# VH-VL binders against q8mxu4: the designs that were tried, part 15

Target 1, 107 residues: q8mxu4
Amino acid sequence: MCDRDDCASIASRCTGETIICAFVESITPPKIRDKTGTYELKCPFAEGFTMEIGDLFLFHFVFDGSSEKCTRLTPIPKMLAMVYEKLLKDLRKAKKEGKMIISPTAN
Short names: E, the ipSAE of ESMFold2; O, the ipSAE of OpenDDE; V2, 0.75 times the mean of E and O plus 0.25 times the DockQ between their complexes.

## First folded at step 4 (VH-VL)

Design b15 (framework fv_satralizumab)
Fold by ESMFold2-Fast, scan of step 4:
Structure b15 (fold): chain C 107 residues (1-107), chain A 123 residues (1-123), chain B 107 residues (1-107)
Amino acid sequence: as target 1 above (107 residues)
Amino acid sequence: QVQLQESGPGLVKPSETLSLTCAVSGYSISSGYAWSWVRQPPGEGLEWIGFIYHSGDTNYNPSLQGRVTISRDNSKNTLYLQMNSLRAEDTAVYYCARDLGYYGFWSGYFDYWGEGTLVTVSS
Amino acid sequence: DIQMTQSPSSLSASVGDSVTITCQASQDISNYLNWYQQKPGKAPELLIYYASNLETGVPSRFSGSGSGTDFTFTISSLEAEDAATYYCQQYDNLPLTFGQGTKVEIE
């Protein structure tokens, strides 16, 4: 299981539910980018979602050690992305300093 | 291909305002990424000035905050840098660059750079 | 601000040599570090991102490693075209900051 308070990276995903912060880099073919690079998007989009390059999402995956299933995605408002990222960095810093912070990610 | 091209006055007098332009082609600046300005005094290292995110939000290096404004014209696909109260130590090559994401979302990767424009601050 | 310190400031080596430069951050920056190459009269070019990931199109002789505060950049077999100044850059926190640069000269 991931022992993190910030968003996980695709390259560093762990067993169980993982939340990945990524933006849409390409629509055809579908690709997303996170802090470790660009990866093929393997998440079905719900009806009604229109993806634009640069859109930010929280992608929820369940990884069983060999395969992943996208279970949810949550749009991040572009205007609030800066505030949200600062919060995640502050949580990460607090954790590194030995403070106990409970992450909302599944075990 | 994504290309960036800076242009500016070349020579600016002390206490004047610097105005630089960065023309972007091959990608719409309103569609994604952050767009940054970085400068380099002759023979010295690199200093990040600030960025404008595709949403229009800006962020500036605190060392320059209050003197710098970064803006854009989406219809011209162009970025602008304005810096007031110029001093001799502001002499530098000024670059615009694409930042692969906003700060905290793989931001700070400069994957495409303009060729740079030299600004000399001298009487 | 996070201070980035590179070592050495300059070095001279022969074609075929392995060269290593280091970068130290004044505080823990996890893996949020990039390496750039700048040839005289040219803009910098991204070589390595997220401490160890090779940018597309960059030769495999370039590599990066490290995490936290200590980072290393290596050219495994120096080519004549590698004569340049190399910069590390952190993106863990704003303002974005660069090392002072390491000039690599070919003998």
Scores: ipSAE 0.007, ipTM 0.628, lowest interface PAE 8.5, mean pLDDT 79

Design b16 (framework fv_satralizumab)
Fold by ESMFold2-Fast, scan of step 4:
Structure b16 (fold): chain C 107 residues (1-107), chain A 123 residues (1-123), chain B 107 residues (1-107)
Amino acid sequence: as target 1 above (107 residues)
Amino acid sequence: QVQLQESGPGLVKPSETLSLTCAVSGYSISSGYAWSWVRQPPGEGLEWIGYIYHSGSTNYNPSLQGRVTISRDNSKNTLYLQMNSLRAEDTAVYYCARDSPYYEFWSGYFDYWGEGTLVTVSS
Amino acid sequence: DIQMTQSPSSLSASVGDSVTITCQASQDISNYLNWYQQKPGKAPELLIYYASNLETGVPSRFSGSGSGTDFTFTISSLEAEDAATYYCQQYDNLPLTFGQGTKVEIE
């Protein structure tokens, strides 16, 4: 029913530390979706978390040269999703303009 | 599989209140997404009216703020639009659409649209 | 409000031609831009989201590019069924705003 041609590996996106705000689109296989599209995860989820379709998280991915891994999951209340997205957008713009050095952290 | 279908009065007089419904099938409106209303005057472009998020939160185009209310009935899986103080320039085809993704107060792109219902405002 | 300006307002082209439409935002919207197709008497249909991602089921002859304030939509080989009005739409900030539309006619 739900085959998406635009699925991409999140591993292809990680070259250092990357923070992505996304919701769970599929549990098996594990897929997350954000404004840039749908990504299939190769990284294992952090321990101790139960994921449901529609849950919103901050996903922290780290590439350490030997493997790619998701190091943290931070649940976001849906009512605060816009606040977090605007914050991440502002940080990305500030970095692009040379005003900040926060996201992503170079490795 | 997801389908949206608008219905309305067709003809409304100036100063009256417009009431439109949008019946949704194939997806539960309380389960996710935002649900938007968009209008298009004959021969003109598209204007976003507002949305209701699956949580019940609403947001409206400032140009229509104070005249518009968007609501829903989860048990009927139906969306509603009310617009007060109608004038001739409110004549348009009115669409309901699903707004992706699930984020509250986050609007993205419209992946499913209803067929639209024409509303003519004239005396 | 963010203003979206499309050019041209209309164009005529032959089957097999390459067609280009541009969209300009009044301020930086990053990649938060969609393209829709509206055929006469029909509702709009999503073709491209996040500036360059092709929606599932949409033919590959449609493409989008650009970021910031300047965006381009291209039909690589026009077909008769592509006669329609095309709209860009930003979703960087509320209220959501659309371009005025570009009418594509087949000669």
Scores: ipSAE 0.008, ipTM 0.616, lowest interface PAE 9.4, mean pLDDT 78

Design b17 (framework fv_satralizumab; at its last look DockQ between E and O 0.46; V2 from the best seeds 0.00; counts 0 for: pae E 2.1 > 2, grease 19.4 > 18.9)
Fold by ESMFold2, look of step 5:
Structure b17 (fold): chain C 107 residues (1-107), chain A 123 residues (1-123), chain B 107 residues (1-107)
Amino acid sequence: as target 1 above (107 residues)
Amino acid sequence: QVQLQESGPGLVKPSETLSLTCAVSGYSISSGYAWSWVRQPPGEGLEWIGFISYSGSTNYNPSLQGRVTISRDNSKNTLYLQMNSLRAEDTAVYYCARDSGYYDFWSGYFDYWGEGTLVTVSS
Amino acid sequence: DIQMTQSPSSLSASVGDSVTITCQASQDISDYLNWYQQKPGKAPELLIYYASNLETGVPSRFSGSGSGTDFTFTISSLEAEDAATYYCQQYDNLPLTFGQGTKVEIE
């Protein structure tokens, strides 16, 4: 099961799989941004996508000993950004209160 | 790298319209950040005025009762603030700032600020 | 509108002291809380964003913590250059709002 991160939390990740919902802030260097901050990718964006600054994606990352791989991008309608932000905010609150959701919604 | 500089009149009269400019260098005002105006009456705290987003959409503090218009000129990399029906309580230092907000649906933290320009509203 | 209340309104401390400022939000703002420093005659300067993240170039003696409604800003070893007014600011919802400020003076 994939974990969930944001631009603030991904910077300290060393291992595992995770997903970030974020906007493309820069192509060169590759940067993404959400409400928690900006993250500069250590890997190039996945091949086969035409990306513009301001596009919203779900970014799937795999980390192996802090080696970062961006394995999948899923384009998201920009109108849904606030829905995804609320979902992540609720997950963080549940984690801090000791309640863990087994199968959180992504929509 | 990123620099902001406000300019405008130092003294204006009540009921008149304030017009300020903010010249931005080192970053394109259409490149993914929002741009906010913030004011500070002398010796007092900070009040957010409003922003203009990367796409040109605007949001204003309702406390200003619709007196504010924020606009931009992308070719000059310049932001503008217009405030109508000035009152003595509008006396403040006016700042422009880069806003970490993204697109039209959130605003955030202000990582670059101009030096500010004092506007005094007096008869 | 979300009201932000800082405590104390002012304080005086010696170089080397630990200084703590609190900020309380009128409703749950998650971690969407920033801290600024403003020296006399200067614009505010961002120190902390997203409750606890240091802005680039900010000395490590500055820190932030908290979530929800109660937030804390700490200077772990006060230096003479830290004499300033400090503001918290929420960005959970518009309009963006600031605390009233805390003036820190060196004894």
Scores: ipSAE 0.490, ipTM 0.840, lowest interface PAE 2.1, mean pLDDT 87
Fold by ESMFold2-Fast, scan of step 4:
Structure b17 (fold): chain C 107 residues (1-107), chain A 123 residues (1-123), chain B 107 residues (1-107)
Amino acid sequence: as target 1 above (107 residues)
Amino acid sequence: QVQLQESGPGLVKPSETLSLTCAVSGYSISSGYAWSWVRQPPGEGLEWIGFISYSGSTNYNPSLQGRVTISRDNSKNTLYLQMNSLRAEDTAVYYCARDSGYYDFWSGYFDYWGEGTLVTVSS
Amino acid sequence: DIQMTQSPSSLSASVGDSVTITCQASQDISDYLNWYQQKPGKAPELLIYYASNLETGVPSRFSGSGSGTDFTFTISSLEAEDAATYYCQQYDNLPLTFGQGTKVEIE
């Protein structure tokens, strides 16, 4: 997966890992929304998690060139959502400008 | 089909309080999305007034913050705007709109708009 | 507040022409920019969000590009129904701000 600034959708042809901070917009069909748009998920949610509309998570997606998989879900306290969104925004900007090397396998 | 319909008094005198209603149909305001108010003086551009998020938090344009209250009634699927101490410069078409924002992601883009209601402030 | 400046304020073009409108932000707004179309007497309609994403149901002749402070909106082949005022809007920071609008007239 690549960064969303470079890819119109989470399920891109890029090989790698994409992390987004988003809230659950819909359970059926599964949709999540963040500051960049609304995305319909193509992978099932990780086992052990229960989701309600409005819950905030870090979504980890891996695309290996042939399939998409949601590998991790990390619940985020709502009071910290803007901290994570700002961090991801800054990372997207730095990557797009070539000022920072972001490793998709770091997490 | 999501539809928004504003309603209000049409004419208000200077120094009075404006109360506007936005009836939403085809979508529950309690199920997601934020909701914004935007105004447009006749022949001029658009000005964002403020929003109420899915979680119920509000934020207002600092230029208007002391005069504006945005609220909602989930049981009536309705949004409200109140603005105090009206001036002639507040004459505008007032729109409500569905906002892609969320409490912690702030306002975003507006994918559905009401038809707008003209408010004229004059003596 | 972030100021949004559009250029030109108005233009006239013929059906089939390609038209370009620009929008400049007074500070870096990353890709947090939207474009709206407003026809006389009607509410605005979202065309482009997150700088370059085409809203569902919007014709493909509309496109957006740019990042940071300089953004471009293009209609690749103008149609009669495209006569309208077009607005850019940033959502990087509050308060949300709009450009002054560009009026597109068909000759």
Scores: ipSAE 0.415, ipTM 0.776, lowest interface PAE 2.0, mean pLDDT 81
Fold by OpenDDE, look of step 5:
Structure b17 (fold): chain C 107 residues (1-107), chain A 123 residues (1-123), chain B 107 residues (1-107)
Amino acid sequence: as target 1 above (107 residues)
Amino acid sequence: QVQLQESGPGLVKPSETLSLTCAVSGYSISSGYAWSWVRQPPGEGLEWIGFISYSGSTNYNPSLQGRVTISRDNSKNTLYLQMNSLRAEDTAVYYCARDSGYYDFWSGYFDYWGEGTLVTVSS
Amino acid sequence: DIQMTQSPSSLSASVGDSVTITCQASQDISDYLNWYQQKPGKAPELLIYYASNLETGVPSRFSGSGSGTDFTFTISSLEAEDAATYYCQQYDNLPLTFGQGTKVEIE
């Protein structure tokens, strides 16, 4: 279903946007992982970033019905991983409650 | 496919140290995922013991009060569980499992389990 | 620690019946909830991960739903082979914790 923002469900998304917190599992092929699983990106990682396996990022994906597009890549210091996870969790909750409309989730 | 197999002494005396092994096949323990130990006292529920990530980072259940050490031998593709100062209440079936977790602070679901090994703590 | 409370502790049903088990978390765990089936003398087997994702090879009669604190596990049409104890498990925060289990017996 398309109502979740995570690696396990990203492939089922059709249209819309999502932000997921995940770490790099591999560079070639490009794979990311979060608590829910692994996703192999259909597009290469954004240029201009030095990435290593284990690095944490916020991934902003846009879905057009055919494939995902990573429009933003934000590196996260590992020490703040739990903070960002909590923030995203709260954001998703607020969104479900209709309190946040800035980050639409694809349905 | 991934397979796990626990092995242990079966019987351990109180105050002694438990040493268990988990032989993993079908997947390299250093290639990814995390690897957890879970135990189940006879007729009771499940308790998570701790995990070791693919990178070697460990995390333990605070309920075990620092009595637990999880380690690995990559060359043997084997996991280890050591538990000190055993008590009667440590009697349980001990399972090793592949954990969907990756980073040292992430643990998840267990998609592959060993058959488990019974450990009885008795004098 | 996050407490997981399952209901009921046990139930008896007939083949073909729909069975529902609930799991309540002591705090909001988002969708980080798994369901396992354990038959006597066997290791647990993963049925549902991340609240509603069906594990590969698991029959479609098994399903999971819920988010936040309240979760449900459903067997749409009970089979004789479904006699087992079922456990929910959260992985929102460490330490991982399980529900106390629900024993399903077939009449």
Scores: ipSAE 0.442, ipTM 0.872, lowest interface PAE 1.4, mean pLDDT 90
ESMFold2 (binder alone), look of step 5: mean pLDDT 91; pTM 0.940

Design b18 (framework fv_satralizumab)
Fold by ESMFold2-Fast, scan of step 4:
Structure b18 (fold): chain C 107 residues (1-107), chain A 124 residues (1-124), chain B 107 residues (1-107)
Amino acid sequence: as target 1 above (107 residues)
Amino acid sequence: QVQLQESGPGLVKPSETLSLTCAVSGYSISSDYAWSWVRQPPGEGLEWIGFIYHSGSTNYNPSLQGRVTISRDNSKNTLYLQMNSLRAEDTAVYYCARDSGYYDFWSGDYFDYWGEGTLVTVSS
Amino acid sequence: DIQMTQSPSSLSASVGDSVTITCQASQDISNYLNWYQQKPGKAPELLIYYASNLETGVPSRFSGSGSGTDFTFTISSLEAEDAATYYCQQYDNLPLTFGQGTKVEIE
């Protein structure tokens, strides 16, 4: 399911590389939270990123069949987060209004 | 525009297996969202049973003790619920619903379309 | 599991009244709470998501507020068609859980 979801849940990740959308739950120890629960990372957050508890980030997970692989972080800047929020709300509204076209060739 | 319609046997006996169907129209079950089953015993509140994500991944309420399987047929745009070892307390109206599938600050995670429900009575 | 407790279990009020229902979570769920309306013999319908956001097409007399463990749902001017059972629902963690419901009757 790695290529199907832009933001997969932690519990439903597949082997390889996937992108997970999660909130920072704790910095020390490093924990992130998504819909399926709170997960402690096996390594600390990358030194290059400034983050606070409650921040939403995109996390790259690389799986070789091991949960010991550390995540790579792609932070969503505040201005980009606002744009992303608007896009998600617009998509949700369009789906509810029946304006979204769904491919009939799926599967 | 999105419509969900449940169907089932109406009456089942204790220890039997329940099989329910949810026909979805107006939206492809394989394209997006999660799809949940929720039940409601007569005169009581709502209990989440589990979901199947558009990718095929499933998650179930632990309170149901591993008795539940949720599946789908993408070619028929249909969801299924199987529940083993039926008991009298499983008597309920069973709903299927579209679940946004993600909790977050931006999109929310909620049930936006529901079927009409199908009553399942478990009698001895 | 997160337990959701609603108060009151039932209430009776007149058309034009303002009514408030409360919902308490057994642990901090931030704003991850929805409110649904269920009329007799019908499926539930989403009214409020993310504690305070009004769903498209829902009348503005309905509102929600609160965060953490304490939430309120208000109908500012009750109408006859508002006779229903109202449920809160948390989505902070799986399993998803609902309050026991509040029955609103019109006198």
Scores: ipSAE 0.000, ipTM 0.559, lowest interface PAE 12.6, mean pLDDT 77

Design c01 (framework fv_romlusevimab)
Fold by ESMFold2-Fast, scan of step 4:
Structure c01 (fold): chain C 107 residues (1-107), chain A 123 residues (1-123), chain B 108 residues (1-108)
Amino acid sequence: as target 1 above (107 residues)
Amino acid sequence: QVQLVQSGSELKKPGASVKVSCKASGYTFTDYYMNWVRQAPGQGLEWMGWINTNTGNPTYAQGFTGRFVFSLDTSVSTASLQISSLKAEDTAVYYCARESYDFWDGYYGMDVWGQGTTVTVSS
Amino acid sequence: SYVLTQPPSVSVAPGKTARITCGGNNIGSKSVHWYQQKPGQAPVLVIYYDSDRPSGIPERFSGSNSGNTATLTISGVEAGDEADYYCQVWDSSSDHVVFGGGTKLTVL
């Protein structure tokens, strides 16, 4: 399924716009690492934006039905990495226990 | 079966160099990180660093930069640790240990360990 | 640098429950792994991700992790459980693996 809970607080569909969390693995050439492997980006890193190997980002991709386009890069500060880890851990526990996970947009 | 087999014990003089090898079998070598862990006589486990077997990128813990080099030969599923300019305080058992990584879950812990290689540095 | 604190030794009578603690600042937000090491042998992973057991590890081994303390619990302790036990985390801020100092479990 294209519904992603990889960044815990973000839900998105694969067709249209998809958000993934990934580590910077290489700057030249630009490569990111996620749960499925290491990928070379087809879009360059944003101009004027400092990136270092090991940095964690939210990558915003747009699918046009035939190709993937990177539209936005949002860095996740190291301070927030612990919050992300805890949230991901809580979601994993809930799934393992068979509990219903409420959508972030639930009222 | 999944195994990590390390090279035999080494007795070296101060100032010499040593290369410890760790050969993997029974799994896809590039799907796992390879950790290096040191244990001095009577002491606890000390993480030296890891190497990403897919990219070849090493990460060294503080205190293990300079004289210590992690390398790979993916064609024979082997990771190696080289220590240059050996000192008496390098006397220890050196372990390699594989670790799975999943972006959603993080690191899974070191589930398979080599048997250890004893390096003794004495005059 | 992140630090994990373990008691250097824990003693327990056969058949009773041993509890080995691992202290760390906000450790409950991290995933804790536990290793058993017997003299002259390589470590063996006995618990991963706070509470999961690898295949082949007896159900007597369990783990928990909340707040500032993670705990390895061994119920119905047997003589063969005598070993050094190490807790371990990955610290995201430094991208470094951190081991506790180890706890020697004595069954007496």
Scores: ipSAE 0.007, ipTM 0.621, lowest interface PAE 9.7, mean pLDDT 79

Design c02 (framework fv_romlusevimab)
Fold by ESMFold2-Fast, scan of step 4:
Structure c02 (fold): chain C 107 residues (1-107), chain A 122 residues (1-122), chain B 108 residues (1-108)
Amino acid sequence: as target 1 above (107 residues)
Amino acid sequence: QVQLVQSGSELKKPGASVKVSCKASGYTFTSYYMNWVRQAPGQGLEWMGWINTDTGNPTYAQGFTGRFVFSLDTSVSTASLQISSLKAEDTAVYYCARDYDFWSGYYGMDVWGQGTTVTVSS
Amino acid sequence: SYVLTQPPSVSVAPGKTARITCGGNNIGSDSVHWYQQKPGQAPVLVIYDDSDRPSGIPERFSGSNSGNTATLTISGVEAGDEADYYCQVWDSSSDHVVFGGGTKLTVL
């Protein structure tokens, strides 16, 4: 079984915490989308945020069995989109070349 | 249903201008860059550039500066390509294609328009 | 300038495995995407990020990428797989998308 942090894999999570970067595809019902597909949340978006379709966030989910909670949203400013695109590209390339070791835990 | 629908074929004389449109539906238009790709008769795919659909900022490949202009009308989810001072070598099928992957940064194209044939002949 | 090299044609018998290569300097450090284009049709993304399949693409399609060569592998080839296949990367140094020259797959 694959365990990856993206929309295609999030529905298979049973326990732990995961962070995925996705944009809002629908507010009602709450849906997020990334390159792997669309995921419909089992709970509303975290309180205190004004959500618009097309907004890009890091979504922090916590799973405790059948229960899912979106505990935190970190907005990604579009004004820095080029910086983020280059940074993500460079990090991906460095990881692929073995120049960087990152082992995040999901527990 | 995510799709890109392009305008119809064009037959033009050298020196004329043409505008190809690409209408998006089924997704949030401003969340994905739009690529333009050209394919001359019997040739391969050639990347012309992309446009940031949120900001309207275009990036052109080296061979496509000057006569080629990418533009947007976000109110109708449409991207457009204008070619001025048409030459015979502009004869090609022109595609728009969605650049699907801001977060991962792989810059692949997952949804394509059906293509618009532009023929330039005297 | 960064260039991707593909063989112009590959022939394979029905039911056998086809392998289409994409050569590029240190391409193994890039994300490679593959497109299928049938005559008169728009390209279709069949592999993204070296080895991932979009929804709806059969398991027969797989990809790999290491060193200077990326490979699209099509197992159990069917007549309907006849098409031109293109590899594609994004070159960070030029901020340009680069396509390979394309490979015509013929099922004989």
Scores: ipSAE 0.012, ipTM 0.608, lowest interface PAE 9.3, mean pLDDT 81

Design c03 (framework fv_romlusevimab)
Fold by ESMFold2-Fast, scan of step 4:
Structure c03 (fold): chain C 107 residues (1-107), chain A 123 residues (1-123), chain B 108 residues (1-108)
Amino acid sequence: as target 1 above (107 residues)
Amino acid sequence: QVQLVQSGSELKKPGASVKVSCKASGYTFTSYYMNWVRQAPGQGLEWMGWINTNTGNPTYAQGFTGRFVFSLDTSVSTASLQISSLKAEDTAVYYCAREDYDFWSGYYGMDVWGQGTTVTVSS
Amino acid sequence: SYVLTQPPSVSVAPGKTARITCGGNNIGDESVHWYQQKPGQAPVLVIYDDSDRPSGIPERFSGSNSGNTATLTISGVEAGDEADYYCQVWDYSSDHVVFGGGTKLTVL
């Protein structure tokens, strides 16, 4: 498991699964960014998905020790992305109040 | 016991350099971010920046770039703040403080603080 | 850039409730932490993430955060609660921590 579910923590060779809410910073090379920093993905963005710089997603990662695989992408609507600060707070509040459950198993 | 222990007070002349250390014990050093906070005499708390103890990446607040350097020695669980070309306005108590961040659990605030290091810059 | 406004001082009688406010534009969308600092001592975290209380902090301390105002509430105030209190947020946009100017709590 990652110690934290954020871009800065991925660089520290997490194990297991995590979900990170991040913006697309760059497509080539594939980079994502959140409040803690930027991470360059070792795997390409999921096949069939069209991404633009600035798009916001929930990235579901599974780690094989040395690299990550993005197993699921959940796009966040532009309206919610424009209020990212409030969105993050609402998501964390929902999780703390038991309204949101994160699966420990990859889908 | 979780604690942060800082180096002793310093009296320096303008133009000198100083290094303040902050030694962590009782927890996994690289699992927390380390903040640096300054407090000038009779003034409030002022955030200087933080360093990711896992990656070594620092973030400096505006006004604390150039002369201020955050560094780590993870082998001895120590974070350090170096101030070069000291000025009278650098006179303050300097604190280190750990903080945890997790997207799903939220922000934990600075829950453990060093005792503070007084840096006095005078002729 | 982002500014947190606290009253410079608040006075309260022993046993009564003190309320210390922290004003900021749309602060209800931020996570607010509160610190207590006694003279000559390092700050102590008393409330984190708006309303959560660290282990060891009495239940008399509580927090709220909505709209443009966050509030630290101390019920049944004791003489030992005299201190400076600081609110703090992390500004997501700039990745910067911002402290309020501090409020000196005096127990009459």
Scores: ipSAE 0.013, ipTM 0.638, lowest interface PAE 8.4, mean pLDDT 82

Design c04 (framework fv_romlusevimab)
Fold by ESMFold2-Fast, scan of step 4:
Structure c04 (fold): chain C 107 residues (1-107), chain A 123 residues (1-123), chain B 108 residues (1-108)
Amino acid sequence: as target 1 above (107 residues)
Amino acid sequence: QVQLVQSGSELKKPGASVKVSCKASGYTFTSYYMNWVRQAPGQGLEWMGWINTYTGNPTYAQGFTGRFVFSLDTSVSTASLQISSLKAEDTAVYYCAREGYDFLTGYYGMDVWGQGTTVTVSS
Amino acid sequence: SYVLTQPPSVSVAPGKTARITCGGNNIGSYSVHWYQQKPGQAPVLVIYDDSDRPSGIPERFSGSNSGNTATLTISGVEAGDEADYYCQVWDSSSDHVVFGGGTKLTVL
């Protein structure tokens, strides 16, 4: 298994499944980026989705130790970008202050 | 050494055009947005717009449509601002400034600025 | 369009603390950056993302941002801190960068 769900971890070729949240950095070649770095995909972007540089996706990877398999893409709608910016700002502030963020139970 | 070096001062007549260049060095040019900021004599900082250095797509602020064009030459890590049909009110210092953005860490602010290019428009 | 309001000037004695405010509707939801500009020079980023300092900026520079007001605080003010100070945000609704009008800090 991957120790962390991020680009640096999948670049190290761990085994098992992982889901990372990353934005599209390049279409040709297909590259994704998150806080830890950039990773070039071995599988192409799904044709059923319109992908633009800067789009956010959840990328589901399955590694069998020998080959990379991209099994699922979950698009994050652009219209929610403002909500994510506010959420990330709050998370960054809490991190800087050494506070743990405990999410309330969803109703 | 990370730096932005701009072209020299320009003295132009109304109706002329000018091209201000901004050459980047010491970093990956296409990893940062490039902002253009204007400062008229005795006035504050005024954002003109930015250009995505990876895609080449510009965004212009409301007051800077039409006569102002942002462009790139990524082969020499240079961003350029062209102003056509110059008017006296275009007299200002023009700055380029890079800005980073990362999904998890957010905006970094404009951490590196060019030295500024003075454009004077007089008849 | 989104507007940031700064006082035109602030005066402070050497060694005292200067506070420069930046007012904006719900500005606490934005990331605020602060720039220092000395006469004839390009602006210098002194605070980014509300409270972070770039490398080389002294600890006496600090920032906060909550509700409708962001504040740049300069402790132990030195003569060399005389400058114009600008706050800045990116307004995601308009995809526009917005600068405050600037505050001239005078060290008496």
Scores: ipSAE 0.000, ipTM 0.610, lowest interface PAE 10.8, mean pLDDT 80

